# Designs tried in a protein design chat: VH-VL binders against Small ribosomal subunit protein uS13 (rpsM). Part 17

Target 1, 118 residues: Small ribosomal subunit protein uS13 (rpsM), of Carsonella ruddii (q05fk2)
Amino acid sequence: MNINICGVLISKKKNIVFGLTKIYGIGYSMSLKICSKIENFKNKKFKDLTNEEKAKIENFINKINVENNLKTIIKENFKKKLNLNSYKSLRHKKKLPCRGQRTKTNAKTRKKMNHEII
Key: E = the ipSAE of ESMFold2; O = the ipSAE of OpenDDE; V2 = 0.75 times the mean of E and O plus 0.25 times the DockQ between their complexes.

## First folded at step 3 (VH-VL)

Design s3 (from c3w with heavy chain D101G T106F, light chain S52D; framework fv_oberotatug)
Fold by ESMFold2-Fast, scan of step 3:
Structure s3 (fold): chain C 118 residues (1-118), chain A 126 residues (1-126), chain B 107 residues (1-107)
Amino acid sequence: as target 1 above (118 residues)
Amino acid sequence: EVQLVESGGGLVKPGGSLRLSCAASGFTFSDAWMSWVRQAPGKGLEWVGRIKSETDGGTTDYAAPVQGRFTISRDDSKNTLYLQMNSLKTEDTAVYYCTTGYDILFGYYEDYFDYWGQGTLVTVSS
Amino acid sequence: DVQMTQSPSSLSASVGDRVTITCRASQSISSWLSWYQQRPGKAPNLLIYAADSLQSGVPSRFSGSGSGTDFTLTISTLQPEDFATYYCQQSYDTPYTFGQGTKVEIK
């Protein structure tokens, strides 16, 4: 029924472009760009996705989330001088891929935010 | 088939002005962040500046040596990037490259330059 | 500004050699580092992005490693077409800055 994309459960009946907008940090424009190299993406649903295509999508989302988190935290920490607690947080954030364990409450909050886009 | 083609280079006297153009094709130019990178004869690469897409604010950033003298602009209707160079100095002599961090898969800036033009030579005479 | 220092400035090598080029940042840049190859009279080509990710179409003999301040580019088995100048570049903060370049010359 549902497909797990980076810890977010999405109905397999949803179009891939609109379905990805339910993931925190993914708006309509970014979703379009991610999906643009998948054949017939505008008419494709998650149920039609190959395992290879699913893996590509997940890898791109992981890259965006990891890079954004590390860039933001490292810039703040080194501009203000490094704190040992912040350094541990950097390791924690680097460790968090989309496939990491997530709470249902956090997933619900992200889904709600993404609905504002469309 | 991403293509970037620079034009407008030439010989200019110190204190003069010159406008470079970069014609882009093969990608959605309006979504891309664009940069200029230069290379003095026999020297290394030096980033000159960049311009963001209109969606991301259309703002510009410059390296200190050119700040206040150079202006980067874009015309999305013509898929063209510009570099207006004023108050030219002999140390501005270089090949100027048009570059983009356009990620083919994402269609936007990714903090690296995967496409480069062939370059256009600017010589600021003695 | 973030300063990028490459070593060596030049090296002489033979086809089949393993070549290692290093790049050091004046402050931590995480993994916001790219490597470029430039052949004489040509525009640069992207080889590696995000410190260790191989650009599509680039031969697998090229690899990158490192994070923070210390980075390396390795060519496992040098080929004739690899005699070129190599540059590292940080994209952690503006202005973006390049290393001074490493020229790989035929021995």
Scores: ipSAE 0.000, ipTM 0.544, lowest interface PAE 11.4, mean pLDDT 80

Design s5 (from c3fw with heavy chain D101G S106Y, light chain A50D; framework fv_oberotatug)
Fold by ESMFold2-Fast, scan of step 3:
Structure s5 (fold): chain C 118 residues (1-118), chain A 126 residues (1-126), chain B 107 residues (1-107)
Amino acid sequence: as target 1 above (118 residues)
Amino acid sequence: EVQLVESGGGLVKPGGSLRLSCAASGFTFSDAWMSWVRQAPGKGLEWVGRIKSETDGGTTDYAAPVQGRFTISRDDSKNTLYLQMNSLKTEDTAVYYCTTGYDFWYGYYEDYFDYWGQGTLVTVSS
Amino acid sequence: DVQMTQSPSSLSASVGDRVTITCRASQSISSYLSWYQQRPGKAPNLLIYDASSLQSGVPSRFSGSGSGTDFTLTISTLQPEDFATYYCQQSYDTPYTFGQGTKVEIK
């Protein structure tokens, strides 16, 4: 049988670490971080989870989803600003080529931001 | 902002006991997982053990050399971590560090140690 | 227990040099590896977490790579403040274990 974790059906016979990797956006490393809060997690299967442990896992997944959604919003807002800037440049300098823009953001600042919120 | 201040180190004879304290501030101590790491003079780092938050079960884990002799505990009302050291041996001589890993988005991280106290020296000698 | 072996135990280098330190785990630890810097008389400072993620505030000349059993810390252009001892640490399983350390000293 299956257990429902944040809308995803996972076999109760699966090890919790590998099973969580079936959830979109959760790779092996992230799954290990989530599961590290569960007693004896490396040898635990979903069938052996308590309701409290299940709730804890779901809470961490929700926090990760909030972070990912925030990154998406930031990226879209930046893209919107770039489009506005391109439109302004085109309006003022119609005969000049538009070369494009490269933007880089990184997750290294996430922990610093999180600590500032706390 | 985050501060860890250790105290209680000193000179002890072999077979003696000592209790170290770590006063924490600048974060929600009651939700944090806490570890002790030691370093013998001129040697490398050695993880001693950790304690989970009470919310996560309050369980402890220890390195083999200290298992059965050392006990980690916490007093969340005082934001203080403790290391009770019994049956001390000369090889327990070291600077003892209090450390924590915490990430708001993912909850309590023990995968890396972001913050360290300055250490307290324990000397076990006859 | 997971054993961590660092190489070399010490090295002599000059400002401007590229420095490489390696760390091997006795079994696969995925990416659960951190690197720390320790200056004499000071507590350790986190440089790299999750094998390759640079800690906030750490200069970009520091980088980490590897997964499984083999890991590397690289300092692209050594600065005077980088003469210190470096440690790797696995957090894949308890007990957490550190490498023996690599002392980077002036030539």
Scores: ipSAE 0.000, ipTM 0.545, lowest interface PAE 12.5, mean pLDDT 79

## First folded at step 4 (VH-VL; framework fv_oberotatug)

Design m1 (from c3 with heavy chain D61Y D101G, light chain S30N S53D; at its last look DockQ between E and O 0.03; V2 from the best seeds 0.00; counts 0 for: pae O 8.8 > 2, placed apart)
Fold by OpenDDE, look of step 4:
Structure m1 (fold): chain C 118 residues (1-118), chain A 126 residues (1-126), chain B 107 residues (1-107)
Amino acid sequence: as target 1 above (118 residues)
Amino acid sequence: EVQLVESGGGLVKPGGSLRLSCAASGFTFSDAWMSWVRQAPGKGLEWVGRIKSETDGGTTYYAAPVQGRFTISRDDSKNTLYLQMNSLKTEDTAVYYCTTGYDILTGYYEDYFDYWGQGTLVTVSS
Amino acid sequence: DVQMTQSPSSLSASVGDRVTITCRASQSINSYLSWYQQRPGKAPNLLIYAASDLQSGVPSRFSGSGSGTDFTLTISTLQPEDFATYYCQQSYDTPYTFGQGTKVEIK
């Protein structure tokens, strides 16, 4: 059985702290912060959440950038970065490594990456 | 000990500008969301706006009455919160408080206001 | 925006009295409700957060209850230092909003 937390399905059998990390943009530290106001949150599973506790979690998450919102922000930031006149920007535009990696025989993954930013 | 100290208040003409400062100490300022709350003389409390921590995006939110006129900013290197007030109106006359909800034990921000400064008076009058 | 309505706007009470102040939200705010006390010429002090959690250092005679739209602040036995103005505040969503306040005066 799954529970829907802000559009993300999470197993009710999972610990709430670990389960919340399934949401893109929520790591362990943020999850702890979100759950800190829930009684015995470190050992609590989603199946044991009350409606009120679920609402508290959701309300908190709604105040931060997660999932598609965060992805959009990252894309926008990357776009801005590409518009800069810097070595890194040039390398990104050319789909090449930007940290001095060899490109003659390596960097196949980077060369194949398509960043659909626009 | 957490301490918030506002400054910069004073008398200003309508249409004028003023910048308030809030010096913070006793906690990790850079982690805290900060808010401004004002209180007109003899009136109730009114939330002005909030700025998130840089780690949480550093975004700002404003109450409708001050939207477009006021700007909240922060300098984490100086542990200082700012409120830039432009196009001031007589109804902006109030004591302005800087506030934060900060759990010093966990380092988490709270949406309620644990700590308040002493306030600084802004008087907008012709 | 969430509107907060306190009742009453003012009340008169004596030392030792039980005082009850109510706050109603225009929509459900779950438990995102705080209570503040403000004495004349002073900044507000947090009393209750999360509807019913007592702030550290606040006397136990203060208590909060409620969820959703209706909330109550109770002072079990009013003390001389409790004569002040009290405010509720929702933190469910921005813009944060306060009640209009309740002034507790000496009878």
Scores: ipSAE 0.018, ipTM 0.650, lowest interface PAE 8.8, mean pLDDT 89
Fold by ESMFold2, look of step 4:
Structure m1 (fold): chain C 118 residues (1-118), chain A 126 residues (1-126), chain B 107 residues (1-107)
Amino acid sequence: as target 1 above (118 residues)
Amino acid sequence: EVQLVESGGGLVKPGGSLRLSCAASGFTFSDAWMSWVRQAPGKGLEWVGRIKSETDGGTTYYAAPVQGRFTISRDDSKNTLYLQMNSLKTEDTAVYYCTTGYDILTGYYEDYFDYWGQGTLVTVSS
Amino acid sequence: DVQMTQSPSSLSASVGDRVTITCRASQSINSYLSWYQQRPGKAPNLLIYAASDLQSGVPSRFSGSGSGTDFTLTISTLQPEDFATYYCQQSYDTPYTFGQGTKVEIK
């Protein structure tokens, strides 16, 4: 009856747009952006997701977490009146994705979700 | 500091052509989606169209009133956005703004426009 | 196309007043709504995105609310610099359309 999305159990009967808002940090607008990559998303429930669609959702959520941490560091450096070149350097590194490295918590959550699917 | 500076506006007769430029600085232009928005004198805002970044396919979308007459292009080596306007009509008279939105999660997608140029006036009058 | 109906078209208010401006979409746009301020002779400036998120550097007297089709911009205590025209814009579906504007004038 449940599906595990990035460590959060969500009823398979829920609409994907409303269900994703159960994940901390994901509001309606962000859930819409995530789900709009899926065809016919307005009528779709979690039980209707393919494994490929589920993976798209989870990858997008994980990307958001990484990007949020980077934006926080950049904003704090600006508030300390650091060089604008440092900002450009961090932004340039963002364009060369190193997002393959994940925290221990994220890796643990991903592994559990894969086993539960099977 | 992000800056967008439009140029190329002027007076033109109906049926004529005009090319607008938008010089961009203070951000990585090549990863930005860029839009044009216009405002007729004393009137409201109207979205004209957008061009995606090259990394996202570089494709364009146009509002119906300008479809087939206007062409949006970009030159990432010059950090410049262009609007080629052909077959101009009196209703195209407006201040033209170049715009972009920046979000570190999604890049410069035009979901909202937090950077605007000062605008350039295009007057189409017979 | 999504039509955005903004009301009122204009209003007169005094410094210190609470001002509300409404925006209605012809169909659901979820939370893909932005609010802009345009002072006379200036380019528009983003106030709020995603219906309720305050843009950096915008005073906290500005707030947005709503979802789906009905949205509100509120200025809790009007200041002299807030006399301007305000626009809503949907970005859910192309073409991205604006409301007609609301001019906030000195009473």
Scores: ipSAE 0.020, ipTM 0.609, lowest interface PAE 8.5, mean pLDDT 79
ESMFold2 (binder alone), look of step 4: mean pLDDT 90; pTM 0.928

Design m2 (from r3 with heavy chain E101G, light chain S30N S53D; at its last look DockQ between E and O 0.03; V2 from the best seeds 0.00; counts 0 for: pae O 12.6 > 2, placed apart)
Fold by OpenDDE, look of step 4:
Structure m2 (fold): chain C 118 residues (1-118), chain A 126 residues (1-126), chain B 107 residues (1-107)
Amino acid sequence: as target 1 above (118 residues)
Amino acid sequence: EVQLVESGGGLVKPGGSLRLSCAASGFTFSDAWMSWVRQAPGKGLEWVGRIKSETDGGTTDYAAPVQGRFTISRDDSKNTLYLQMNSLKTEDTAVYYCTTGYDSSGYYYEDYFDYWGQGTLVTVSS
Amino acid sequence: DVQMTQSPSSLSASVGDRVTITCRASQSINSYLSWYQQRPGKAPNLLIYAASDLQSGVPSRFSGSGSGTDFTLTISTLQPEDFATYYCQQSYDTPYTFGQGTKVEIK
């Protein structure tokens, strides 16, 4: 029922364009770019992919930073950001919201998160 | 209710192998990053390793003392976490806990251990 | 690896006492610090996360403070059930590391 794409399990029932967005680091635009080389990709599902097509997708993905690799890069960048003297950096150091959100409530998620892009 | 139940501990000779299991319930196991933490008798806590969710690549990280000897794996269909321990040493003697970070909002975290099993004792002795 | 050093290793206190435990990291870990309580024969329980945030269900007599390298766990009024061993843990980087523990004993 599932297909493994570069270590990520995706349902074979899903459209390839939308399904690839399950991979961390691949958004809709990137997914379109990846799938553009597949014939009739717009309405194609993973169950309909040939081995060759799968390989094309995987080859493309292997050339970009996704999943664990991307998370590592983000983490490193985030650590560098923490060394800056800015309000945002201070808030990140404290694992607090950075955009003026209320911290008395609804802050547990942010306070436990380690990886952020912003 | 979140529940973690370890099993598989016992007495083993140095150089031997043992596989521990952790049965999970009360949360979406497949989304959770899971860790093993051990505690030698009368000693402190020691992080053993972790495994990420399959969605996040299912990769594993290990502490240096167990690197190359221990393997963490998971079977999401069985909601079970495993710790394969090979080439066991006397210093591996400990209670082994499975643990996970969990937020009531439905998020799972790698770094804060909100839930622990009761632990299973592994004794490595000649 | 980040080394975590707790102080003291053990202390004796009475019910009602204010207890303070410190944890020092070998390098800055920002606020990626948690505190655990372990009673004899039991698994650890999370008390504080993110250096100062109280875990759900934990009594308000427990509090955490600090950032960077120096952290403190405070029990404002020690209760009978608080006699246990406490551990700090950094989650700034892998491998995750614990302090050596602080045993709070009855005076």
Scores: ipSAE 0.000, ipTM 0.594, lowest interface PAE 12.6, mean pLDDT 88
Fold by ESMFold2, look of step 4:
Structure m2 (fold): chain C 118 residues (1-118), chain A 126 residues (1-126), chain B 107 residues (1-107)
Amino acid sequence: as target 1 above (118 residues)
Amino acid sequence: EVQLVESGGGLVKPGGSLRLSCAASGFTFSDAWMSWVRQAPGKGLEWVGRIKSETDGGTTDYAAPVQGRFTISRDDSKNTLYLQMNSLKTEDTAVYYCTTGYDSSGYYYEDYFDYWGQGTLVTVSS
Amino acid sequence: DVQMTQSPSSLSASVGDRVTITCRASQSINSYLSWYQQRPGKAPNLLIYAASDLQSGVPSRFSGSGSGTDFTLTISTLQPEDFATYYCQQSYDTPYTFGQGTKVEIK
């Protein structure tokens, strides 16, 4: 059977680290970071997760989605001050439950590649 | 800039005690899991142990050769990691490194060590 | 405990050589393996994490591969600064053991 993680169905037989990589934008390094706070995570499968552990994983994913969306908004506002000289209300708040909205590259890219904000 | 600076190394006799310190800066120390790794002169690396953040339970794990003799502790108000070494043996002679895992997104984990101090030498002799 | 065995223990090579170092785990560690470089008199530096992911700032001549029990670090074209000792480390289960190291020296 399957478990729903941030709107993505994943086999309950999958190891949690490798299974989270099925979520768009989550590579192995980011999955490892998400799972690292769960006791005995390296041997744990989704069928072994408690509801509290599932919520912890989903909250962690949601936290990084909010962070990514805020970085995009800040860069957009900075560009507008330099190029368009306009202001607008903040968009893309905590209604983003998972990285599947393509707001940013996955965790491997953040780890392996530098990103310069201009 | 992440910095880890070890101190407290020196010469001690077998059976003696010594406490090492690691001053940390450039990251949120209280969120981090911290480790000690040692290297005997001319030999390879050996993991000594790890302490988790308080929010993750604050627990410690040790390698078998030091279990029961070494104690890892932390003081989050001073951003300092400690290694208390008791009942020292000549085979404990090594450079001791303070290490942590961290990335630019501010997440901490134990799976690999991005940052290392320069090490402090402990010599147990006589 | 998981034992990590590196091969070779040492090697002599020339600038420009392709160098391959292997690391074998005594049980499956999936992809929980990292590679470190240590130059003489210096602290180790992380090269590769998650078996194959290159750490930021590490030259692309370094690559890692493998999963399960057998892992490889490759330096495609050895440079003068690459003469150092290399260690693998598993982080599948505590204690997080290192291989014994591979010393790469000038031929």
Scores: ipSAE 0.024, ipTM 0.654, lowest interface PAE 8.2, mean pLDDT 81
ESMFold2 (binder alone), look of step 4: mean pLDDT 90; pTM 0.930

Design m3 (from m1 with light chain T94Y Y96W; at its last look DockQ between E and O 0.06; V2 from the best seeds 0.00; counts 0 for: pae E 11.1 > 2, placed apart)
Fold by OpenDDE, look of step 6:
Structure m3 (fold): chain C 118 residues (1-118), chain A 126 residues (1-126), chain B 107 residues (1-107)
Amino acid sequence: as target 1 above (118 residues)
Amino acid sequence: EVQLVESGGGLVKPGGSLRLSCAASGFTFSDAWMSWVRQAPGKGLEWVGRIKSETDGGTTYYAAPVQGRFTISRDDSKNTLYLQMNSLKTEDTAVYYCTTGYDILTGYYEDYFDYWGQGTLVTVSS
Amino acid sequence: DVQMTQSPSSLSASVGDRVTITCRASQSINSYLSWYQQRPGKAPNLLIYAASDLQSGVPSRFSGSGSGTDFTLTISTLQPEDFATYYCQQSYDYPWTFGQGTKVEIK
């Protein structure tokens, strides 16, 4: 069985700290921060969450950019970056590595990628 | 620097109405969840109510004694929190504090009150 | 509603004393407990949040402990400026509630 946390389905069998990392934009450190006020949160699973605890988790998550909102922000930022006349922007536009990597014999993966980070 | 400044307190008769204001500065008010806390003379602290940010739904919560009589609202364009008090009773006499738990570094709300105004006195007396 | 009961309601102590104030919740509130200090004529100041986290700027002689229903505020070495009223507050469930307060007076 799954639990819905801010639109993301997570297995109730998962530890809450690790389970929250399924949400795009929430890493382990952020997850720990979110759960830090929950009693025995380190070993607690979603199945054991009370409604109040769930609500508090969701309330916190609603204050940060996650999932599609975060993806959109990143995408927009990337677009803005591409519009700059910088070395990195030029390399991205040319589908080349941006950190001085050799391109004569390498960079096959990068050359196949589009102008997206996401 | 975070500042909260209450105003609007005064003397009012039982059954009367009064609106308190709290002017906020030094942080992104629109992101903050705001609360009112009151303290009767010589008594302890009493939570009055809380309002979420508009982005979080703007939901309000009230203590039972003020439920149905008091209304918390906000004007983000003015960085102002309001407490509309109707049908005032003598037991509503108190210093009313505007307060918030807001992490100015992260922009997140907190469930404690780290910022308080100076308070405004409301006296309900015949 | 969650009822918060502080003990004692008042106490007398001397500078240098170890002071302990307890707060009991009528039901488990996990770690959703904060402690405040209020001096006469002033607004409250946050001391401890999340049961045991020290607020920035608060002296290290203050500490909080506990979880569930029983919580403790400890002042390891009482200072003159510590004579005040202290309140616990739960934020586990609405309505949020405060303890009745503990007045720390000079002996």
Scores: ipSAE 0.048, ipTM 0.723, lowest interface PAE 3.2, mean pLDDT 90
Fold by ESMFold2, look of step 4:
Structure m3 (fold): chain C 118 residues (1-118), chain A 126 residues (1-126), chain B 107 residues (1-107)
Amino acid sequence: as target 1 above (118 residues)
Amino acid sequence: EVQLVESGGGLVKPGGSLRLSCAASGFTFSDAWMSWVRQAPGKGLEWVGRIKSETDGGTTYYAAPVQGRFTISRDDSKNTLYLQMNSLKTEDTAVYYCTTGYDILTGYYEDYFDYWGQGTLVTVSS
Amino acid sequence: DVQMTQSPSSLSASVGDRVTITCRASQSINSYLSWYQQRPGKAPNLLIYAASDLQSGVPSRFSGSGSGTDFTLTISTLQPEDFATYYCQQSYDYPWTFGQGTKVEIK
């Protein structure tokens, strides 16, 4: 009745896009991205996946988790480098009120990913 | 911030042609799938078609009323989406919107439209 | 093609009212359903995606529900800025299609 995807048990009857959102850190938009590599994915349930397609999904999820961890580490290292810059240089850089955030979707996607764990 | 700005609308006679542009900024345009949606004056929304990112094959899909007459293209070096409209009919009269669903972490949503331009009016009349 | 039918096509309401708008698909679309608001003279704005997920920055008085063929958008306490036209959109199968719209008018 269940399938194991990256350690998470999901009903085989569930649509793959909505089922993947049960996995830690995967929101709706990310699930769409993962599943888009599979033909006719919006009509597909987990019971319809081949072993090859299941492997593609799991590999993609693992790659995403590694990339997100690296992005977090890089951002924290970049903040450390800013603190090592001269006092005047740090004041100048901090005058900028924001850095490249999307106004609607990025903040929501980050918040949703966190809630899926809690 | 994400911005989409359409241009190129105007008056055109039936059977004529017109090319719309959408200037994009505030996101990685080359990663995004882009769509056109139109709205006839006083009427509802109608999806026109979309183009995938080049990485995903750059292919297009069109709604039936415009199939064979409209061509969606993109120039990633200019962050610009295009809609070439040929053999225009009076029923093509509409405000044309450039749209995308884009997220910095995931890219394209393949589903719904977070971002809309303000639209450009195309009027097809004799 | 998947046809989307909204009900009602228009309604009159007062500030403070609870408003419900329904959307019916001609075939099951799972939860591949979004809702948009279009204020007069403005481009549409996304309210709800995946049938029930609230878009960031959208007030909590908006909610969505449903799956399969029947979907509902609810505005719990109508505000002056909510007088607008609302559209549902399916993204289950190409071509993407919108409902015909529901105009929410004052009084």
Scores: ipSAE 0.356, ipTM 0.728, lowest interface PAE 3.1, mean pLDDT 83
ESMFold2 (binder alone), look of step 4: mean pLDDT 91; pTM 0.937
OpenDDE, look of step 4: ipSAE 0.014; ipTM 0.639
ESMFold2, look of step 6: ipSAE 0.006; ipTM 0.616
ESMFold2 (binder alone), look of step 6: mean pLDDT 91; pTM 0.932

